# Designs tried in a protein design chat: VHH binders against Mechanosensory abnormality protein 6 (mec-6). Part 4

Target 1, 343 residues: Mechanosensory abnormality protein 6 (mec-6), of Caenorhabditis elegans (o01811)
Amino acid sequence: DLNKRVYNHTPGPCRVLTDNYKGTAGMTYVESQKRVYITLGYGRAHDLKTKTGIAFYKTNRTDGRSQQEMYDLIEMTINWNGYEYKKEFIPTGIDSYSSSNGRVLLYVINAHPNHQCIHFFQIVESSKLNHRKAICDPSFSSLQDIAVVGPDRLFVTNMAAFGRGWAQILEFSLQTGQGAVYYYDGSKLSTAASSLIAPTGIGYDAKRRILYVGSMIRESIFAYKVAKDTTLELLYEMMLLTSPIGVFVESKTGDIWIAAHPVIHESAWHYTHPENQNIHSPSQILRIRIQEEGNSWVTTEPYANDGATISASSSVVFTDEQMLIGSSFGRLLHCDLTHSYIT

## First folded at step 9 (VHH; from y04 with S101L Y104T)

Design k02
Fold by ESMFold2, look of step 16:
Structure k02 (fold): chain B 343 residues (1-343), chain A 120 residues (1-120)
Amino acid sequence: as target 1 above (343 residues)
Amino acid sequence: QVQLQESGGGLVQAGGSLRLSCAASGFTFSSYWMGWYRQAPGKEREFVATISSDSYTYYADSVKGRFTISRDNAKNTVYLQMNSLKPEDTAVYYCARETYLSGTTGMDVWGQGTQVTVSS
């Protein structure tokens, strides 16, 4: 619908964690550390002036911190180990791998329009990242998001054949299906799914071995079974009637959280004029509970905003009665979940 | 078909050195993190060290600075150089390959083990 209306509501009290960056686009939850890692500065990929980096939020509410410290973000220090293109780093999609031995790996998409890569980091000490390597394939034209299925084993969405500009806009208008999901197996990159229409967010349910891939233009989530040989078998499509951008899968329940743009033309306008503070894109968070794979699921809407408080929601994390919402060009939001009937 | 074979264990005096080797076969060795674990009598198996396909390393605190993990992808072999050995390092040492797709972390393929005994 051309003139969809968004009715604001929250799952409980919300606050801004940061407004200091043009973009808080991607997030991943590391349960072993009780930390949410957030990528900062996506707006630079759209020619906005902003710092870029990676920070984390501590989710443990009982660790003795004061009320003021409770909502602090801690910026990571990156040891680039001589990487030549470190100044072209615009982090966006992010996911992680934790081992039982305490090793934590982070995998981050560089969304720089002329240098799209997957960066491999190890977390060392409390707040440092050691850069290991980058994979920069010529097929990477519009990388969006990552789902980790093992150490150095990743699925990545590439949204379109054209990375930006009017060619990409025309591509979406024609719905040509030039997007893909790529798979990295620890040494080689391959195509896991092709001819996709604007794939965006991606999330993996490790217990069920199901990969969820959003399609912005089809307004749907596609569910794929991940075979032992890592081939993808399409199981079903969940029509959302809203454009999914970010996908988060709860490790314990398998519930699927979606950061979505319910009004696609306002989203398109916002992305072409991200510097204009009068141009907003509504922000929506959905939660999907699968009742029977492929046959039934229940959808609730924990958060919706017309764009005035947070515009163009791009990522979501839920853990232990807390929800964080990231945005493509703006602030990072934190909400307590106190309305159980909508969560 | 996947095999890991350790070698190089033995008896050494405290303060001595030993180099373990693990020959791998039946899989694409260069695509996996490989690790060393150990198990002392009456104890559970514990992590020692792990190494990525691009030779990035991670160590247990108890061995950091004394042990060095390395690999040779051309020979499908991972090594553990153990220096400044202590009696507490006495254990059966296992080579292992790290899992993927399982939804759990850790190792999915293990070698038979090699005994390391450090005498006082």
Scores: ipSAE 0.654, ipTM 0.866, lowest interface PAE 1.6, mean pLDDT 87
Fold by ESMFold2, look of step 14:
Structure k02 (fold): chain B 343 residues (1-343), chain A 120 residues (1-120)
Amino acid sequence: as target 1 above (343 residues)
Amino acid sequence: QVQLQESGGGLVQAGGSLRLSCAASGFTFSSYWMGWYRQAPGKEREFVATISSDSYTYYADSVKGRFTISRDNAKNTVYLQMNSLKPEDTAVYYCARETYLSGTTGMDVWGQGTQVTVSS
């Protein structure tokens, strides 16, 4: 048990859940299990030595566990079922589907530079993943995040035409709009939106049928209406003036939580020098409540840090008065929400 | 118009076998999870089995090892092979299509059902 508390602009008491991995980049909440699943080891995509895998945090505070066990992170065992490229697995973007019949599916982006794919798992037993298949496509150059809209039906963001290097840096500098949102319909992959500028985080509000897509370079969230045929109609752009990386949508309220990088050039240096402990990227969490679709919303900032406690925040989950913050190369943070204006 | 039509029900002795079929029309069958549910007299409808577009399967505990769900995407048909039948398997069996995009998980299209009766 390691409780580190930092109260520099926090929603309440915070603590480190793990510091054992170079990256805790993606998270998804499975309400039927009261678990947050976390992808581990994104730093390996940037040549850091780290274990990769998937773990979960149990959000139910009243399930009879001791205070010691309350903050445990439980690693999943993966049954790869003979998958040839299992050693090329660097999990990052993640989302889930739960059915009333007890089936729980997990969809994970593989960020390995040479094996960018969407991996399909079923969660079985208490802590085991059965690998079903991988979808790999030549167009996958810089997959970032995933939003599930049904069983085996999902949107993914591909940030840029170039996956690495100087060409990608030039692409972003020119704002050429070579990013895309792809849609998988259970059998075929298609392009749902094209010519996007550095799409990153993605989240789906099922009650309103709205897909939110972050743009790192435009410092905005784009809201799309998802038609019944799954075509996307752009509704509006929310300018954040900060670079969104991760998007989480509360299922009950439709509130939008965003993990963001407020200083994009410090983020860029951190990603190019992840081993240098003197290079920090500030971490910011925003919460947006839509009041009138397209016309008004309220933005609050439950968390901000200059990067000393957590650098390069990349994902956020809020549930049960708890907030988790994942980061690209480092710690996983947990906070209790005690400030009423945040909730 | 989306339609699901079950067939293959009937009367069978305990320990016997029966094969149900469900013909689908009016939608892109190969893009959907399909399922079988059943409803015994006086009971609520319960889950039996489901199958993905690429034939990944999931079963209720009560039927594992005895029932097999399968599909033929070329024929737009889902099947339920029921072996080692017991009197407690007596029910109306429904074919269903799993929904997406909604805020609820579940089935959005149901067939009319086919009666399965297992005699002792």
Scores: ipSAE 0.689, ipTM 0.882, lowest interface PAE 1.4, mean pLDDT 86
Fold by OpenDDE, look of step 17:
Structure k02 (fold): chain B 343 residues (1-343), chain A 120 residues (1-120)
Amino acid sequence: as target 1 above (343 residues)
Amino acid sequence: QVQLQESGGGLVQAGGSLRLSCAASGFTFSSYWMGWYRQAPGKEREFVATISSDSYTYYADSVKGRFTISRDNAKNTVYLQMNSLKPEDTAVYYCARETYLSGTTGMDVWGQGTQVTVSS
């Protein structure tokens, strides 16, 4: 993709919500709260000196807030309940569970190189999280994203045998297939899929019981049928011709939104030089609508940027005609979508 | 066969206490959030309390401070200690297993229920 060009375009007005955090690795939308929870750890995961944490964006635009307040992020306070390694918390992948009884749980990947774990939180107040527990496993070498399929039941992607650096790049270049999808059933961890090539973002369509797993190197999304016993069956591969990083599934429509790196060599360069502000990589957002028959889809590109506005998009959330785009080492972007992009 | 069976209900005076039990079978109990619900005559079923596999608890506002949910994974049993009972607590109490796999963010397995009656 040496000669690949990215043409800038937006689905509507876009603005930077924050540049204070060096990277937003993951986002999850909680419908019952009209909030997008955002992890602020991707930069730190790559040794950038930046603040980490979990914040949320209020998606409701009719709640009487001022225009400025509408775009403010609110950082969550975490009650760690005596968790020993709270200082080593680098949040990246995130998903949520909303109970019918109003309980909201957050599941967060800690990307700390020495403490890669899945952390369990409960939202207890407007801006407060209680830490419940963390599960860690030696197989966690490069956790990327989470897809919740029930309370304390989740799939996670492990991208590679190596966590970061040139060794990982080499691993990707060789396409050795050392990635995996793990499943936590509420008590034990198991391997749901193995021999994957650089799995990244993951999203779950509960209505169809389809798990979508992005492959950065294959430039594809894999669709798995989730059986009642939570085993995975590969249904099909959707070729994207871009490297998916973040995956978001709309609960209402089943549409798949993808944050991608359209120029992978530039992305690689950026990831090896994240501290250099002059180095950037293009960003791309795709929307995939699966047709009713389930074996065809329509792909659109609501957003693309050469990296000047947002570099190396890492996550995406869509709700209420607005889109949030996270980046690997920089800005969080908010965009309004025109009706032409909402089918 | 997945099954939940409640017990411990009965008649009690206001201010009294009851302890409900729910015995689970046919599934890996320790992997599930378990909850209690109740339904009074002529009313909709309402959430009472839920407990995670690691015994993290969540309560309805109406029962906070009075009810305590607990579990024994070794016995595949979830409990509801009800103190300071009020007439408005009168209902059939159900235990349930929480699920989401098919898009339902609720309970997929229910017990038959146990009657709790609180007299004035």
Scores: ipSAE 0.857, ipTM 0.931, lowest interface PAE 0.6, mean pLDDT 93
Fold by OpenDDE, look of step 11:
Structure k02 (fold): chain B 343 residues (1-343), chain A 120 residues (1-120)
Amino acid sequence: as target 1 above (343 residues)
Amino acid sequence: QVQLQESGGGLVQAGGSLRLSCAASGFTFSSYWMGWYRQAPGKEREFVATISSDSYTYYADSVKGRFTISRDNAKNTVYLQMNSLKPEDTAVYYCARETYLSGTTGMDVWGQGTQVTVSS
């Protein structure tokens, strides 16, 4: 893709919500709260100096807030309950569970090189999290994203044998199938899918029981049927002609939103030199609508940027005619979408 | 067959205590959040308490400080210790398993319930 050019376009007005963190890598939407929870500071995993944590954005615009307040991120306070490695928390992939009784749980990947773990949190107050536990496994080498399929039940992607750096780039170049999807059933880990080439973003359509897994190197999304026993059956592969990084499934429509790197070699260079602000990678957001028959789809591109505004988009959330775009080492972008771009 | 069976209900005076048990079978108990619900006559079923596999608990405000949910994974049993009972606690108490797989948040398996009556 050396000659691939990205043309800038937006679905409506866009604005930078934050540029203070070296990363807004992961996002999850909690509908019951009208909040998007965002992981902050992924850059620390690549030796950038930045604060890490979890914040949320309120998607409701009719609560009497000032214009500035509407776009402010609120950082969560974490009660770690004596967790030993709290200082080595570098969050990235995140998803949530909302119980019918009002309980909200967050599941977060720690991208720290020495603590590749999944952390379990409960929201206890408006801006407070209690840490419950962390699960770690020697097979965790490059955890990327989480898809929740129940309370404390989740799928997680492990992208590669190597966690970062040139070794990882080499691994990708060789297209070795060292990626996997793991399943945690609430008590134990298992392998749900193996021999995958660089699985990245993951999203779950609960209504259809479909698990979507992005493959960065194959430039495609894999659709798996999730059986009642949580086993995966591959249904089909959707070619994207771009590298998916983040996957968001819109609960109401089942539409799949993809944060992608349209120019993979620039992405690779950006990830190996995140400290250099002159190095950027193009961003792309795709929307995939699955047709009623289930075996065809329509792909649109609501957003594209050469990297000047947002570099190497890594996550996306769509709700209430607005879109948030996260990036691994940079800005969080908010866009208003016109109806024409989402239909 | 997936099954939940409650026991331990009965008549108790106000201020008294009661301990409910729920025996689970037919599934991997230790992998599920388990909860208690109750339904009083003429009222909707309401949440009481839930407990994670690792014994993290969550309570309704109406029972917080009085009720304690616990579990024994080795016995596939979840318990509800009810102290300082009030007439308002009178209801059929149900044990339930929490799920999300099909897009419905809440409970997918219910017991038959056990009657708790608190007299004034």
Scores: ipSAE 0.860, ipTM 0.933, lowest interface PAE 0.6, mean pLDDT 93

Design k02
Fold by ESMFold2, look of step 12:
Structure k02 (fold): chain B 343 residues (1-343), chain A 120 residues (1-120)
Amino acid sequence: as target 1 above (343 residues)
Amino acid sequence: QVQLQESGGGLVQAGGSLRLSCAASGFTFSSYWMGWYRQAPGKEREFVATISSDSYTYYADSVKGRFTISRDNAKNTVYLQMNSLKPEDTAVYYCARETYLSGTTGMDVWGQGTQVTVSS
């Protein structure tokens, strides 16, 4: 717990893609485009001065770009179509839906304290987003992450009953089950799971129809079967003994990647003092391969850092022998994977 | 069970207009993206247009600006207004419901189709 130690290691050479934003909190991989979309500026929800927006990283390393240009981030232009609260946009959780007809939809959680919503976008042209609508519900107090299970079919995690402040701190200390997973079915919002303890990252394995939900306080990943009627059936709990924040599921293998905080006390200090450059929290990336559903799995740790290089890791994407790590208040990291992994 | 029934097809002169309708039953219509596809003889079925429950639209490049998809959720009906018709628009037009749960990104319910023939 308070005595945990983090030993730094990487899966291969790493580099900073950007540190110009106070937060690179969420990421999603769109395979049809070979792009990772990244949300920028989560620190503004904690009163840090930063630009907010959405950018992408091109994962194709053989498309003829120079080595220097290969690591560029390209910012998206948002057409808000007259949406009146566009200046209250602090993007964080993000996921996507790609159709065979070329339509790509992007779903983004707005973490603004006074405007917690799910924003619906269509990707238009190479670098533009058209805003469709926002869903804002009174129950949205602490939205964390989003998993897309179909077109306009979304699960979202709401971490706590209290959205911020000392009441939320007390809620976590008592380990009360006040969090929820909500489901949007294309027209109506409903509660898919309730009485959850600090649900955070969420990821979906479309092939197996399994939804993975992290619990920060229980230090676990819960696996749910998604039925045809989209109700959730709890299958099992994977105890990690570290606090999961972000969840990424590989579409091809079903492997589960987790951005985690191994020392929750240091993470709490960082979140209460995000402006202080001397306050760091460790960052950890886990990779889980399911051997036998519910009974056995193998966990490896491709990345760990004591917080000096990257602090408070919040998201991870793996594709094309590349790993990206996002953080709540800081830089975006990219690593090439050169070490062998269990199979 | 779940059914989609197209109507409004027929023979039309080039440059003319035609409006297709698709009546839906057996499911919660307002929760789904609905679409139109078409298939010319000897060719693969191709995408024409799709519309969300909140009437956000997406079109194939070949019909953009000429065709308009719309829906009436109270009547469980999807429409395709086709203007400036060309002979290459000749096909059987199918109404479809998009799959609500990913695994495939395609359509899971199809209508029987309605023939549209555009003469020069």
Scores: ipSAE 0.621, ipTM 0.852, lowest interface PAE 1.7, mean pLDDT 86
Fold by OpenDDE, look of step 12:
Structure k02 (fold): chain B 343 residues (1-343), chain A 120 residues (1-120)
Amino acid sequence: as target 1 above (343 residues)
Amino acid sequence: QVQLQESGGGLVQAGGSLRLSCAASGFTFSSYWMGWYRQAPGKEREFVATISSDSYTYYADSVKGRFTISRDNAKNTVYLQMNSLKPEDTAVYYCARETYLSGTTGMDVWGQGTQVTVSS
């Protein structure tokens, strides 16, 4: 809809956590640590000059920190263990595995045009990561997001045959269905779903064994049942009437949070001109609560912005009545949810 | 049938060494993280060590530098080499498989355990 207008509203007070990095494309919440890990500097994948890395936000609000400290990000130090392409690391999609023994693993997509790989990290200290390995495959052309279903077991979305630029836009316009979901079982890569139209964000409900895959062009979320053998069965499609980019699943409730581009042509313009700060795209956050029967849902919109505060929202995390919103080339936003929504 | 079977436990003097083995069957062993746990009388089961399919290792602080976890995927076996054993290492040692698919984090398959006793 070329005439679609987005009206600003917030669920409560919001703050900009950082605008020093050109992009906060991916986030994952680690409950055992009360941390949100955030990928930084996605803009480098589009030739912006910016620092890249991984940082975390502490979600605990009762740990005696000052008001300022409550919103500080802490950058992780990465021990690359001799990895030869460490300078080519442009992190985007991220997810995590938490072991019962306290071990936490991070899985991160590299968005570098020539190094589309999945990187494996071990958290070894409070602010230190050890790089374990990277898996690369010729089928990786536009990796977007990760959903972990076990230790070193994960699904990843590959959005398109073309990695970026006008060729990709054309591909989307033609809706040729060149997207896919791949599965890594700890040793080898396989195709879990194919012929998808621009799959983007992906999230996993472990309790229900449901994998949610966003389709940017179809403006929908696909719900797949994950079998014990990790095969996918399509259950239903949820039409959103907006373009989902980031997907987050609450572990406790199973609610689905979506960071979306409500005006797709503006987002396309933004992604093709990320260096121009005067070009922005509206942001939108949706919350979807699946009903008990599993085939009905209630959708709310906790956040919307015309792009002036946060442009082209691409990731979202919710925990403890607070929400983080990331964007591909811009700010990281924190919001307190002070308004209650009936779902 | 998915199964884990520990062996190699026994009585050893303080400062001695022991090597435990865990034979796996009924699943694709090479695709799983495998771990060792131990439980002393009156205590909770505690983590000892874990190893990835590609032999990345992680240890509890209490055993670092003394214990070594390894695996042979061709033999579907995970090992625990225990050196410089102490009386506080006395416990039943369990082999376990790690998983997360069903929403339960941690280990989903356990062996029956093998007794390790370290005398002073």
Scores: ipSAE 0.805, ipTM 0.906, lowest interface PAE 0.7, mean pLDDT 92
Fold by OpenDDE, look of step 14:
Structure k02 (fold): chain B 343 residues (1-343), chain A 120 residues (1-120)
Amino acid sequence: as target 1 above (343 residues)
Amino acid sequence: QVQLQESGGGLVQAGGSLRLSCAASGFTFSSYWMGWYRQAPGKEREFVATISSDSYTYYADSVKGRFTISRDNAKNTVYLQMNSLKPEDTAVYYCARETYLSGTTGMDVWGQGTQVTVSS
């Protein structure tokens, strides 16, 4: 992709929600609350001096808030309940579970080099989280994203044997297949899929029981059937011709939204020089609509940017004609698609 | 076969206490959130309490401070200690296993229920 050029286009008006945080690694939409929860400070995982935390964006645009308030992020307060390593919390991948009884749980990847764990939170108030526990395992070397398939049941992607830096880049270049998908069943961890090449974003279509796993290096999405016993069966591979990083599945439509790095060598350079503000990498958002037959799809590109506005897109959420785009080391972008055409 | 069986229900005076038990079989009990629901005559089934595999608890507002949900994973049993019972607590109480997987949040396995009657 050395000669690949990205042309800027937007589906509608877009604006920056915040520049205060360097890196918005993950997002999850909680429909019952009309909130997108966002992990902040992905840059910290790469040694940037930036604030970290969890915030949420209210998707309701008709609740009487001012224009300014509509685009504000609200930071969550965390009650750590005595957790020993609370100071080493670098949130990245995130997903949620909404129970029928109103309980909302958040599952968050901690990308700290010394404490890569999955953290379990309970939303207890409007802007308060209670920390329940953390699941840690020696196999966690480069956790990326989470897909919830039940209360305290989740799949997580682990990209590589190396956590970051040039060693990781070299690993990717060699395509040694050291990535994996792990499954936590509520009590134990197991390997759901192994020998994967740089698995990144992961999303779950509950209606179809399909797990979508992005492969950054293969530039593809793998679709797995999730059996009743939660074993995975590979159904098919969707070639994207771009590197998927974040994966979001719309609960209502089953559409797959992908935040991607269309020029991987520029991304690699950005990731090895995140402190340099002059270095950026292109961003791309794809939408994949799966047909009723389940094995055919239509891909569109709602958003592309050469990196000047948003560099190295890492996550995406679409709901209520709104699109949020997270980036690896920079801005969070909001786009209004009310009057837009997705092509 | 996956099964839940409730016990411990009965008649009790207002202000009294009961302890319900739910025995689980046919699945890995320790991996599931377990919950209690109740249904009073002429009313919809309502949530009472739920407990995680690691004993994190969540309660309906109507029972907070009075009811305590607990579990013994070694015995594959979930309990509901009901104190300070009120006539409005009269209902059939059901034990349930929480799930998602197929796009429906809630409970996929239910017990037969146990009757709790609180007299004034």
Scores: ipSAE 0.852, ipTM 0.928, lowest interface PAE 0.6, mean pLDDT 93
Fold by OpenDDE, fold request of step 14:
Structure k02 (fold): chain B 343 residues (1-343), chain A 120 residues (1-120)
Amino acid sequence: as target 1 above (343 residues)
Amino acid sequence: QVQLQESGGGLVQAGGSLRLSCAASGFTFSSYWMGWYRQAPGKEREFVATISSDSYTYYADSVKGRFTISRDNAKNTVYLQMNSLKPEDTAVYYCARETYLSGTTGMDVWGQGTQVTVSS
């Protein structure tokens, strides 16, 4: 729909946490630490001159911090342990594993064109990561996001056969279904789902053992049942009428939060001209609550923006009545939720 | 069919050493984080150490510098070398496999345990 318009609305007060990275990619919430870890690599992934890294936001609002400090981002220091290609680290998709023994592991997609890999980190201090290893595979052509189902057990989305450029655009236009979901079981990589059209964000409901995979081109979310042997069974497809990019599953409720590009042609244009500060693309956040009685759900739209405040939302996290929104082209947004709108 | 079996426990004097072994069967051992836990009489089970498939290790503060966890994937075995043992290390030591897919993270497979007694 070339005439689709997005009207600005917020779920409550919003503020910009940072605009210094020219793109904030993935986010993962670590409940045991009350932290949201954020990858800062989209700018670099778009060939913009900007720094990359991993930072975190503290969600605890009663820890004695000042109002100003309440919204600080703290960058993580990475001990690369001699990793040779540390300079080629462009962090995007991210997820985490929290062990009962207090160990927290981070898994990060490296979107570098020549080194698309999954990087394994362990948090060793409050603001320090140890790099453990990187898993690289020739099948990694367009890695997007990660869903953790156990320690070093991951589902990852690979969006397309081509990583970028006109070939990718053509691939999307033709809808050839060259996307896939891969599974890493701690030692071996396998294909969990194939012939997908532009899979993007991925989230896992551990309680229900359901894996949600967004499809940018189909404008839908696929729900897969994850068997005990980690095989996937398609349960149903949820049509969104928007392009999902980021997927977050709220652990307490099972609600699905989606960061989307509601006007895909504008986003596409922006992606081809990321250096142009006058180009904007709309953002949209959806919340989907699955009903217990069956395969029905209620969708609300807590946030929408025409691009003036945030362009091309890419990730979302909700916790403790707070929402963080990452974007492909700049700002990281924080919102307090006081109300929501039905989509 | 999935099983863990600990061995190597016993009585040792303070300052002594023991090496525990845990033999795994019924699953792809090399794909799992494996850990050691211990439970002293009247106390809760506590974490001791864990090791990744690629031998990255993590330890409880109480055993750092004294205990070493290792693994041999070819033998489906995880080890715990315990040096400079103290009376407070006295406990039943359990080997465990870290769980996956469940809503609660932790260990889903446990051995029967092996008794370690450190005398003063």
Scores: ipSAE 0.870, ipTM 0.938, lowest interface PAE 0.6, mean pLDDT 93

